# VH-VL binders against B box and SPRY domain-containing protein (Bspry): the designs that were tried, part 5

Target 1, 197 residues: B box and SPRY domain-containing protein (Bspry), of Mus musculus (Mouse) (q80yw5r259to455)
Amino acid sequence: SPLLTQLWAASVLGSLSGVEEVLIDERTVSPLLHLSEDRRTLTFIAKKSKVCSDEPERFDHWPNALAATAFQTGLHAWIVNVKHSCAYKVGVASDQLPRKGSGNDCRLGHNAFSWVFSRYDQEFCFSHNGYHEPLPLLRCPAQLGMLLDLQAGELVFYEPASGTVLHIHRASFPQVLFPVFAVADQLISIVRGPLAT

## First folded at step 1 (VH-VL)

Design t10 (framework fv_tezepelumab)
Fold by ESMFold2-Fast, scan of step 1:
Structure t10 (fold): chain C 197 residues (1-197), chain A 119 residues (1-119), chain B 108 residues (1-108)
Amino acid sequence: as target 1 above (197 residues)
Amino acid sequence: QMQLVESGGGVVQPGRSLRLSCAASGFTFSSYGMHWVRQAPGKGLEWVAVIWYDGSNKHYADSVKGRFTITRDNSKNTLNLQMNSLRAEDTAVYYCARVDYWEGAFDIWGQGTMVTVSS
Amino acid sequence: SYVLTQPPSVSVAPGQTARITCGGNNIGSKSVHWYQQKPGQAPVLVVYDDSDRPSWIPERFSGSNSGNTATLTISRGEAGDEADYYCQVWDSSSDHVVFGGGTKLTVL
């Protein structure tokens, strides 16, 4: 399949580039989340245990966070360790994604500005703009890989250890996209490219 | 495999107390808000109480405020409801239910335990 | 207190579409969830966040929510759909959960 060939290429490029260090933008982190000092781990704390500045960039209701790096062109690959969480969303979001409020316009997968893979216990879905496509998985992924091809208009979700493609979404994406994260159980961590052990 | 099992229901006289428990298994209990919902015989669902994931926030329906206390023990994966000063109108099947915080829906329910308050 | 209003009963012939409404002031600004309850059983989530469906629930179940009315739609009704159906919202201003009064669906 052409997308399997691109996955091979992304694995080589991700290992080679190393330069696309995806880190969480601390200004965007919901008060329901704790961000680690290295800005790669998001932990769900389920309460507003500290006073956070109300920056325009910060999500104030949903347990969301954005990466600090914007993607505008080319091929991008990153991996998230999801082994310790039964409730998370990972994918990409437009810079136009609203940050304030409890409505669906700020909720990942329920608006025109976010495209996410989600897990809620044993349910796995791809979600965009309120459309939820169930994904029949044989086992829970310990790591989830993403490959974004902005020129081809493809977003691929895959399991790096087995090389299994979990979902492919084709669309005309906005010019500026950010990796996006949500955690509602335990923690998730950003890891190095596809060949990191 | 995710399961909630209620216990502690029974027949009690008005003015007395009863303690309900809910045992959770198959999911990370400490990560989820937990609720009690009741249903009187032949009637609809009525929300009773909520406790946040770590016990830091609790809310009660006006009909039970001051009489009922919701607690949890995350080390034992248990949710509890202490019911004091019971009234005939508290007669109902009591369900414990899990809510997914970001979606707000009750996705897992126990089978319920019957509480009958009669004189 | 926020109030959700449902019709007490709805009847539909086998193979026809059932529509159950849930009325509330500006309910279109809230996320509505729907539960199915069969006699002697605990409620089961059938539609969440207005229009989303758990993967194990048949595609015949769908929902909508706009203005002052949310609707649960069950296409190609069958005997196994007979149950009480409840709508629910989370009123974030009070941290209170509100349920509708329930609708008994009969398939005859």
Scores: ipSAE 0.000, ipTM 0.483, lowest interface PAE 11.1, mean pLDDT 84

Design t11 (framework fv_tezepelumab)
Fold by ESMFold2-Fast, scan of step 1:
Structure t11 (fold): chain C 197 residues (1-197), chain A 118 residues (1-118), chain B 108 residues (1-108)
Amino acid sequence: as target 1 above (197 residues)
Amino acid sequence: QMQLVESGGGVVQPGRSLRLSCAASGFTFSSYGMHWVRQAPGKGLEWVAVIWYDGSNKHYADSVKGRFTITRDNSKNTLNLQMNSLRAEDTAVYYCAREWDYGAFDIWGQGTMVTVSS
Amino acid sequence: SYVLTQPPSVSVAPGQTARITCGGNNIGSKSVHWYQQKPGQAPVLVVYDDSDRPSWIPERFSGSNSGNTATLTISRGEAGDEADYYCQVWDSSSDHVVFGGGTKLTVL
């Protein structure tokens, strides 16, 4: 039941020793985004950098980026500070996600290769393959946590400080998944270390 | 650049009305709950009212309930406070503030002075 | 209604640590936020959710909250820290915001 799954997810989150160190893969960063020196902060610059090299891994239209860390088995958790952005997407993507083009096949949440929590203005959704499930949130989260359980086939979105589970998605995930990010307003940052302050 | 700018303050006689406005810029106004907080001369901060991000819910301090009305216009990025039946004890600087994580106020306006006297 | 109690004033010598308390019944179960207000200016958020800081606030500002007392700690006090400090909680059960009475910090 949904209630039992909610309780199970909360129990797993409570037993976790900490969150993983995740860094963004510089080669994937869209020319609409600036990546900080420590590879944790993505800033939306709204102007394409024409000096960026056009690597095969690099998104060339949508303001997307991938983490350098790939997940294939086990339990993985990471936290993103989203307090400074009103337009972002965070979640996981398959290595099969196309990098080039302006179509929905490269747009997070509009294809079979990405699963994201998204905020656009006052709307919060979970999105996958063009299906958008509205999430009625009472407050905007400052930090967004993700827990990926590849054994159970669950992706959990939660608010770390309160321990509130915001959404649980169950699926048979592909073999290789990467944390994925999109920013269309201000910035988002990956939280350092095993636990947020 | 995120900011809030209040307007509409002034000197008014007891029993009269004033309408305060707060103009928001630099952030998605429609995504946040908004508050009014006041401060009487030489006194501390006193919460006045809140309105949810979509305007669906509102709450007031007991001292203003029934006299003040909080509203918002998300299409114009504006927060308003309609103050009726004003009393001497309503004299204060009125701030608008954005509700952020856990109920903290991360952005404040500069305030607008309301003086209720004859 | 819920009440937050602060000392009216606290003094600290330059370079020393100031501690400002905020008392409330079971306040440790609530998220406490702290504001700095200088004369003629709007309040500025300095600590939120008990112990977190906005990115523009220096590391010497910290907070704690347990039992019936929350504390704002300002290490290595500077003349520029002179201000009134207010604690605040949100009572979600009543949908009311409560502020403490304020503490005037003087750097000797």
Scores: ipSAE 0.000, ipTM 0.427, lowest interface PAE 21.3, mean pLDDT 84

Design t12 (framework fv_tezepelumab)
Fold by ESMFold2-Fast, scan of step 1:
Structure t12 (fold): chain C 197 residues (1-197), chain A 121 residues (1-121), chain B 108 residues (1-108)
Amino acid sequence: as target 1 above (197 residues)
Amino acid sequence: QMQLVESGGGVVQPGRSLRLSCAASGFTFSSYGMHWVRQAPGKGLEWVAVIWYDGSNKHYADSVKGRFTITRDNSKNTLNLQMNSLRAEDTAVYYCARDFYGSGEYAFDIWGQGTMVTVSS
Amino acid sequence: SYVLTQPPSVSVAPGQTARITCGGNNIGSKSVHWYQQKPGQAPVLVVYDDSDRPSWIPERFSGSNSGNTATLTISRGEAGDEADYYCQVWDSSSDHVVFGGGTKLTVL
């Protein structure tokens, strides 16, 4: 397919031009997470007392955060280093994703507003709107690439080092989507874009 | 693989002491609150104690308060339960369990296999 | 102190729906968690926060919680579902975790 050819090209050329550098929106970061000064690394700090301001944009229960950049049209790619975490979720979310509360409407993969790849220990899933598709992976990925084609209606999860496609989800996506992240063990980091070097 | 393994159980006389340990592996132990839960033979689950991730807060069931002490060593990934002044009604399988951050309130997603404590003369 | 009440036993025919109740004063204001325990084994979390499910637990397991009663629902019951089931809450007023007495599910 055209997108599969583009993904192969992106995995070969990702270090050159196809991969975007995204940064975390610090106003969205859950009190269970620490955000690094360069806004690329999220570290899980468990059930500490909340000392963060209660901005309307901030998740107040689940260990979630959004990227600062919204995607409205076109083809977008970014990579997350997940090597140091055995519990995380990465993908995309609509701007309609609720930020407050402990319910499923704020829980990534359990609502109509988020589409995520998840790891919990040795279990891997793709999740959307409460439907969880197990992914029988033979090895834990050290990096996860995401390719979002809003015109084709495709969200692709792949392993950049090997070029292996892990999952493809096809849907009519909302126009405004944000990269979304959740971490429940150690840390994950957004990989620096090639334009930053 | 995320795992909890209890040890230290055995047979002990009333009034004596026993120390249980729980070894954690496969996850960042220092990031999670930990619990002890017990189950008497043929009976239901009974919560015993909790310790926060950094050891700063602890709570105990009324039946063990003043007799049991929950502690942790994050450098060794170990949870401990010091049991003093043991009574026949403390006879149970003791499980250590991890507090699941993903719940709105305490839930237990990882459990050890349990260790048997028998208090009898 | 806060108390959770469960029926001691429930029976269900294969392929039918089992419902296990957990009664508590104003339990609908609390988050209810459910555990499955088979003989000689440690408990397994099957439902948490009233209605959420770990991703490896079949969708046949669901929960609800309102008023004074929480319910664990097991659709399309099968022999492998035979176990003791426990409900559990955190009582913030007393700083105690509270378990129900347990319900033995038999699939006949």
Scores: ipSAE 0.000, ipTM 0.521, lowest interface PAE 12.2, mean pLDDT 85

Design t13 (framework fv_tezepelumab)
Fold by ESMFold2-Fast, scan of step 1:
Structure t13 (fold): chain C 197 residues (1-197), chain A 119 residues (1-119), chain B 108 residues (1-108)
Amino acid sequence: as target 1 above (197 residues)
Amino acid sequence: QMQLVESGGGVVQPGRSLRLSCAASGFTFSDYYMHWVRQAPGKGLEWVAVISYDGSNKHYADSVKGRFTITRDNSKNTLNLQMNSLRAEDTAVYYCARGYYEFDAFDIWGQGTMVTVSS
Amino acid sequence: SYVLTQPPSVSVAPGQTARITCGGNNIGSKSVHWYQQKPGQAPVLVVYDDSDRPSWIPERFSGSNSGNTATLTISRGEAGDEADYYCQVWDSSSYHVVFGGGTKLTVL
């Protein structure tokens, strides 16, 4: 995305006073992930759990999970603490995203049903449908904010602490979207309630 | 039929460079993390390097860091290992291996290519 | 740096059960994979994710992993099982793949 567009979006985000709390849907959580009791922390365990039930909603290969709340209309914002992970993906996914299998159709960013910001070590990118845009970040974000405007067709990734817009994606989104998460190192946590000022 | 075929091995003198290649066929190469694993004569398996599906992320064993460079060309289904400043202790059979993710098992291995570093 | 320890050799009589151990600090929290390597050949995956088996591997091969020890079990040992066996884990803290030193299985 152009720099001028990113600066404009940062100005708009600066006028917002808070973000909503999102909770993980425990039925979707991959066997490679541990979900905390408060349903906001996903920990990569690097060992498939044999305790998980085999539900149709559950990812069975990739370390993915979906939020419990679907977004269909309006403006939505949420923040994820990514300070403790060097390998993660966060963004949104369509309700049509397949849950079973090891192929690209279930792999976040490699199909038509998911739009994600990803980190692997010191590399950052935005991914959708197998197209990957490298993001030249000067430092690792401790928190990632997401702003989804379904009316305008806009998904914004930003760093709450600095107010910096990291990426803007514009598209005609499907009728139903869920916040989506993947963790392949340590943990990530959904931040509760309004932004701390 | 899924397979990996290594090439580029040979005999080289200490301090020289060598480039290994691995040709993949029978699967979608760009969906997989790729690894190099080596084995010195009569010794065990030693992991060398990994590269992510799109080439954006790489990790190396401490013994080769700063000397070896792992790369891939997804348009040609090829994995490469550039080996600089070779030492006698780099003498080994070099295997390329496929993993779905960095924590996954290596379900497909090449037959290996021999690298001998000697004067 | 994470280290996996295997016995250098294990010997079994034909028809007996072989057990090959892989020791590592809190290895039960990691997924362990096992490879078989016969002389002059590339390694072959025989057990993955602690206890799962590829479709081309006989049911005689099984695995377990808890605490500080993972074990590869080969029941009813056959001459064709003679090989070197390696355990392997991913160490997420270092982003390194770690192999055990290998165990030579002899069936006599």
Scores: ipSAE 0.013, ipTM 0.575, lowest interface PAE 7.6, mean pLDDT 86

Design t14 (framework fv_tezepelumab)
Fold by ESMFold2-Fast, scan of step 1:
Structure t14 (fold): chain C 197 residues (1-197), chain A 120 residues (1-120), chain B 108 residues (1-108)
Amino acid sequence: as target 1 above (197 residues)
Amino acid sequence: QMQLVESGGGVVQPGRSLRLSCAASGFTFSSYAMHWVRQAPGKGLEWVAVISYDGSNKHYADSVKGRFTITRDNSKNTLNLQMNSLRAEDTAVYYCARGRYYKPGAFDIWGQGTMVTVSS
Amino acid sequence: SYVLTQPPSVSVAPGQTARITCGGNNIGSKSVHWYQQKPGQAPVLVVYYDSDRPSWIPERFSGSNSGNTATLTISRGEAGDEADYYCQVWDSSSDHVVFGGGTKLTVL
């Protein structure tokens, strides 16, 4: 049952002693985003940068960025501070996610290559391949935790402060996956866990 | 080299109008939300109004709503505040300030301020 | 209307740590920014988004924000830190910027 699944996921999360340190891949950062020197903070700048080079890896329309770390096997966890943004997407994306163009094939949650939790003002949803599931959250999370279990085929979104599971998505993930980020308001930051693992 | 310069302040009688301007230089003005913040002599900071980067959204403090109008001209890098039906309580130094983004923004650049005195 | 409460004054001895508080209902769910204002000058941003610092501001300035209280901490206080300090949030329910009343920091 859904409730038992949520309780199981909470138990697994409670056993974690730390989370991975994830850094953003500067080569992928959209011209609409500014990346901090420590490669952990993405700030939405609302205008395309004239100084961005046109690498094949770089998103050129949507305000997206990928992590530098690729996940292929095992259990992975990371946390993002989302307190300062009313418009963002966080989750995972396949290396097959197109980088160029304004279509849905590059828009997180609207293609077969990305699985994201999103906030747009006071609305929250999980999105994959154009399927959007509204999430009835009672409070805006200040931090979002993600747990990716590639053996079990589960992507879990949770609130670290309370240990509350917000959403669980089950799928077979045969491709290499990267943490993925989109920011359309203010900034989001990758959090170093209490114990680096 | 990023700078904001206010102008248009002065002494005006109650019930009259005054227009403040703020000239921006050294940054891409059209990418930022802009604010007006005032400070009465010897008092604290009081927010007055905000305008989004493209001018499509505006918000005002309750004390000035219906009397003040915030506008911008991105082609001239200029922010304006039209102040109508001025009251003695509007006497203050008026600062132009850059907000990094429309909603939850930090004011990282401030002008030097222009004094508005509403007096009989 | 949302209200931020600051103590009107705080005193600190040179070399000691000053703490300036900003009280607000559930302020820990908001982003808090801090400004320093010296007499006759425009305000200067010293801490933003609770705990971040502009690159030109000394590391002695830090911030925190949780529950109903945000705090600006100034370590190793110096005479040059004497100023009025203001906290600020954006209240999304009213679409208003809210400032605290200000705290005068005296370095004796």
Scores: ipSAE 0.006, ipTM 0.461, lowest interface PAE 14.4, mean pLDDT 84

Design t2 (framework fv_tezepelumab)
Fold by ESMFold2-Fast, scan of step 1:
Structure t2 (fold): chain C 197 residues (1-197), chain A 119 residues (1-119), chain B 108 residues (1-108)
Amino acid sequence: as target 1 above (197 residues)
Amino acid sequence: QMQLVESGGGVVQPGRSLRLSCAASGFTFSSYGMHWVRQAPGKGLEWVAVIWYDGSNKHYADSVKGRFTITRDNSKNTLNLQMNSLRAEDTAVYYCARDLWYEDAFDIWGQGTMVTVSS
Amino acid sequence: SYVLTQPPSVSVAPGQTARITCGGNNIGSKSVHWYQQKPGQAPVLVVYDDSDRPSWIPERFSGSNSGNTATLTISRGEAGDEADYYCQVWDSSSDHVVFGGGTKLTVL
């Protein structure tokens, strides 16, 4: 299958420093989250800090954050370490995703502006626009790879070490997408390429 | 496995003090807000206090404010409740609970420790 | 002071649907969580964030929240569902957790 070959290649490219250099946009980070100094690790801290500045870009309710890198065309791949968290969401979001409020329009997977792979305890799901597809995984992934092909209209979630496809979503995506993250247990980290510290 | 274990309960006279402890294991304690919730014999659940993940913010139920102090030691994975000036109406099973959400949902509970205030 | 109101008791026949209500002023603007408590045991989270369910809870449990009333719905009632049920919110105006008074569910 061409797609399985692409996923194997993406896994190999990831291990050979072929993945995107993705960093979290500190302006978007929810007050429920702590962002590390290297802008790669998001830690869930459970309680909102009211001393955090309320920029227009910042999520103020859900524990969400966006990457600083926008994708508009081409093929993109990035990897997130999720082994330390039992509650997270990772995927992509449109630049139109609302930042303010407690409603479903800001809740990843419950609106037309976000496409996410999620874990809640032992359950795994792909969610978009309130449609939730359970994923029967035999093992909890330690790392999640994402492959976004904006020309082909494919978003793929895979396990990088094995090249195993976890889910494929096909759609006509908006012209501007950002990697998006939510964590509600412990932490998740964007992985570095093999030549990084 | 994620677990909370309370200790320190017992029988005390009105006006005395008691300190409860809650030992956490199986998760990163320092990343979570923690609560104390109590239940008097045959009665419903009553929230007592919350402490933020880093100890920087605390809130108390009106019935215990000024008498109870919630603290935590993240290096020991321990939550504490110092109860002063105890009253008969403080008699209850005291649970510690983990706060997963900013809306204070309690996904992990201890089994509780009984505090009896009697003359 | 914010108050949540629950009926003290609800009865259901085996195999039928039970509905437990939680009343509060503009409760639909808050996130409601539901707990099940059996005698001598700690409470167990059965529904969170209005309508979401933990993976260890049967799909027979569901929730809704709009206006001034939140509802816990238990379909195909079983003897093992007999317990006390509590609704709960965070009241941001007072920085307090508020529990309902509890509802005793009995299965005929």
Scores: ipSAE 0.006, ipTM 0.488, lowest interface PAE 9.4, mean pLDDT 84

Design t3 (framework fv_tezepelumab)
Fold by ESMFold2-Fast, scan of step 1:
Structure t3 (fold): chain C 197 residues (1-197), chain A 121 residues (1-121), chain B 108 residues (1-108)
Amino acid sequence: as target 1 above (197 residues)
Amino acid sequence: QMQLVESGGGVVQPGRSLRLSCAASGFTFSSYGMHWVRQAPGKGLEWVAVIWYDGSNKHYADSVKGRFTITRDNSKNTLNLQMNSLRAEDTAVYYCARGPYDFWSDAFDIWGQGTMVTVSS
Amino acid sequence: SYVLTQPPSVSVAPGQTARITCGGNNIGSKSVHWYQQKPGQAPVLVVYDDSDRPSWIPERFSGSNSGNTATLTISRGEAGDEADYYCQVWDSSSDHVVFGGGTKLTVL
């Protein structure tokens, strides 16, 4: 039931002792993005960088980036500060996600290889494989938490400060998934876990 | 709620200049790429120019490159097109439109009503 | 430069399904958007990202995109659907927006 699903998610969130510290993979960062020295902050620069080497891993059109850490089994959690951006996508992507081109196969939420929560101005959606589910949020989240349970087949989006679950997606996920990010306004940054200073 | 309103069109002689403006309201203008698209009488849509959300990147159709300049003022929610060295073939209705070159959609989801530019001798 | 090809005109009987095609090299790997333009009016987005529809557009409008052809499908055609229809893509190689030449839909 939707009620039982919400209660289960709340129980799992309540049992978490911390979230993982995730870093962005420099090789994947779109030339439309600037990556900070600590590899946690992506800033949309809206101008292609002189240092955009054409590595196989690098997105060359959409303002995307992948985390350096791959998830294959178990329960994983991470938090992104989204306070400063009105245009972003965060979630997970398969290792099969293509990196080159302007097509939907590289566009987060428009292919079978990515599952994302997105904001564009005051509109919020969950997107996968071209199917977009509007999310009726009354307030813009300052931080977004993600919880990925590969054994249970669940991806949960929540607001860390309040513990409020924003969306739950259930699926049979591929064995290898990466946190994935896109930003097209200002910046987003990966928050250090509650056990870090 | 969301609106784009063009102004500045008119009749002008070949070789002269004209400046078009587009006023945006009802959305966060500074978060979107903006475009100019034109349509000659009885003809199809022709893309003219794009400017990114912060004004840092611009692209032009080959037919207008070097003659037209796209600019924006995010503090006033306005988009502008400076048209120099106008030619008879520039005669068209000029629309401003929101998108593409954002990550949400490449589509033009909001269009102005258009402003008519007539270049005649 | 990238080129999109549309038939100049398509006719459909009232209540029947109209199909408007948009041809382009490897267009199935690109996002295709469709606009409806009625005489004297600005274009209106009717289908975006191949198959998605704005909330204010009737569900009779749908799209598909595969291989070298994208298609706009209008089910249960109505007189009010008479308009010019344009397909559009973003060409990342040139950083240019490309429109098809337009298709005039007539409901006879």
Scores: ipSAE 0.015, ipTM 0.541, lowest interface PAE 6.2, mean pLDDT 84

Design t4 (framework fv_tezepelumab)
Fold by ESMFold2-Fast, scan of step 1:
Structure t4 (fold): chain C 197 residues (1-197), chain A 123 residues (1-123), chain B 108 residues (1-108)
Amino acid sequence: as target 1 above (197 residues)
Amino acid sequence: QMQLVESGGGVVQPGRSLRLSCAASGFTFSSYGMHWVRQAPGKGLEWVAVIWYDGSNKHYADSVKGRFTITRDNSKNTLNLQMNSLRAEDTAVYYCARESYYDSSGWDAFDIWGQGTMVTVSS
Amino acid sequence: SYVLTQPPSVSVAPGQTARITCGGNNIGSKSVHWYQQKPGQAPVLVVYDDSDRPSWIPERFSGSNSGNTATLTISRGEAGDEADYYCQVWDSSSDHVVFGGGTKLTVL
């Protein structure tokens, strides 16, 4: 039932003892992005940053970045402040996501290796493997929460302040997943959990 | 409603210049790569130029390189094509087109097209 | 320079399936997009990324891409499908967008 699913998701979110500390892996950050010193804020820049090391982990074209934390089992939650951006993608990606090139295999939501919630202006969608599902949101979220249950095979997008579930995706996920981020307007920031200030 | 409207076309003599403009509305223009595509009367589509969403990169078809310049003004939601040293072979309807995704760097499908503006180069 | 080859014309009877091919060296490694253009009108995207379809395009339109040939398939052909169809790729080696020469579909 859709109502029972909504109530179940709200119950799980309410029982969560906090959100994980997630930090950006600086080695993955695209030259189109500036990473803050605390590794929580990604800012889109109009021009490519100064020459970065050509590391195998680094995205060299799309404005993408990965978290340093890998998830393989269990229940994980993190929150991103998206208030200041009208163009972003957040979600999860497998370790098999290619880092080099301008093709769809590196573009979040256009390959078998990434599952993302995206916004541009007033349009919202969930994207995976080139499939884009429009999301009829009544208001723009200031913060976006993600809940990943690897045992149940569920990825939940929610609005933390209200507990409103925005989207639930069910799938058999790869063995290891990373929070993934893209920003093409202003900035997004990983929010500290209730245990941090 | 998302819309692209071209202007600036007309009849010009060989060797002269024209500047085409494309006004965008109904979407966040600064988030999309933009292209110019032309079509000679009774012929197929020919790609002309691309500019990335932030203006940082540009590419041109070999037939126009060195003569045409693509620019954009994200504060005014406008795309421009400066056409110098025009030739009879440049006679075509010129379309501006948007790439389909907000983080576009200029290498995707064209989901929104203008209606086109006719450029005729004749003596 | 990279070249896409399309047949200049294809005919289909009403209710039958039309297949329009787009030939290119190793085109299966590229993402192919297809456009429909009716006389006096701007092109309309009908298939993108080889086989995906915009939500406003009927399910009768589908695509495939492997090896050296991409194909646009239009099932249950209708008079309203008469148009010129163009395939398109981005060629990473030249940083150019390449269009096929176009195929005129006639429904008779």
Scores: ipSAE 0.013, ipTM 0.513, lowest interface PAE 7.6, mean pLDDT 85

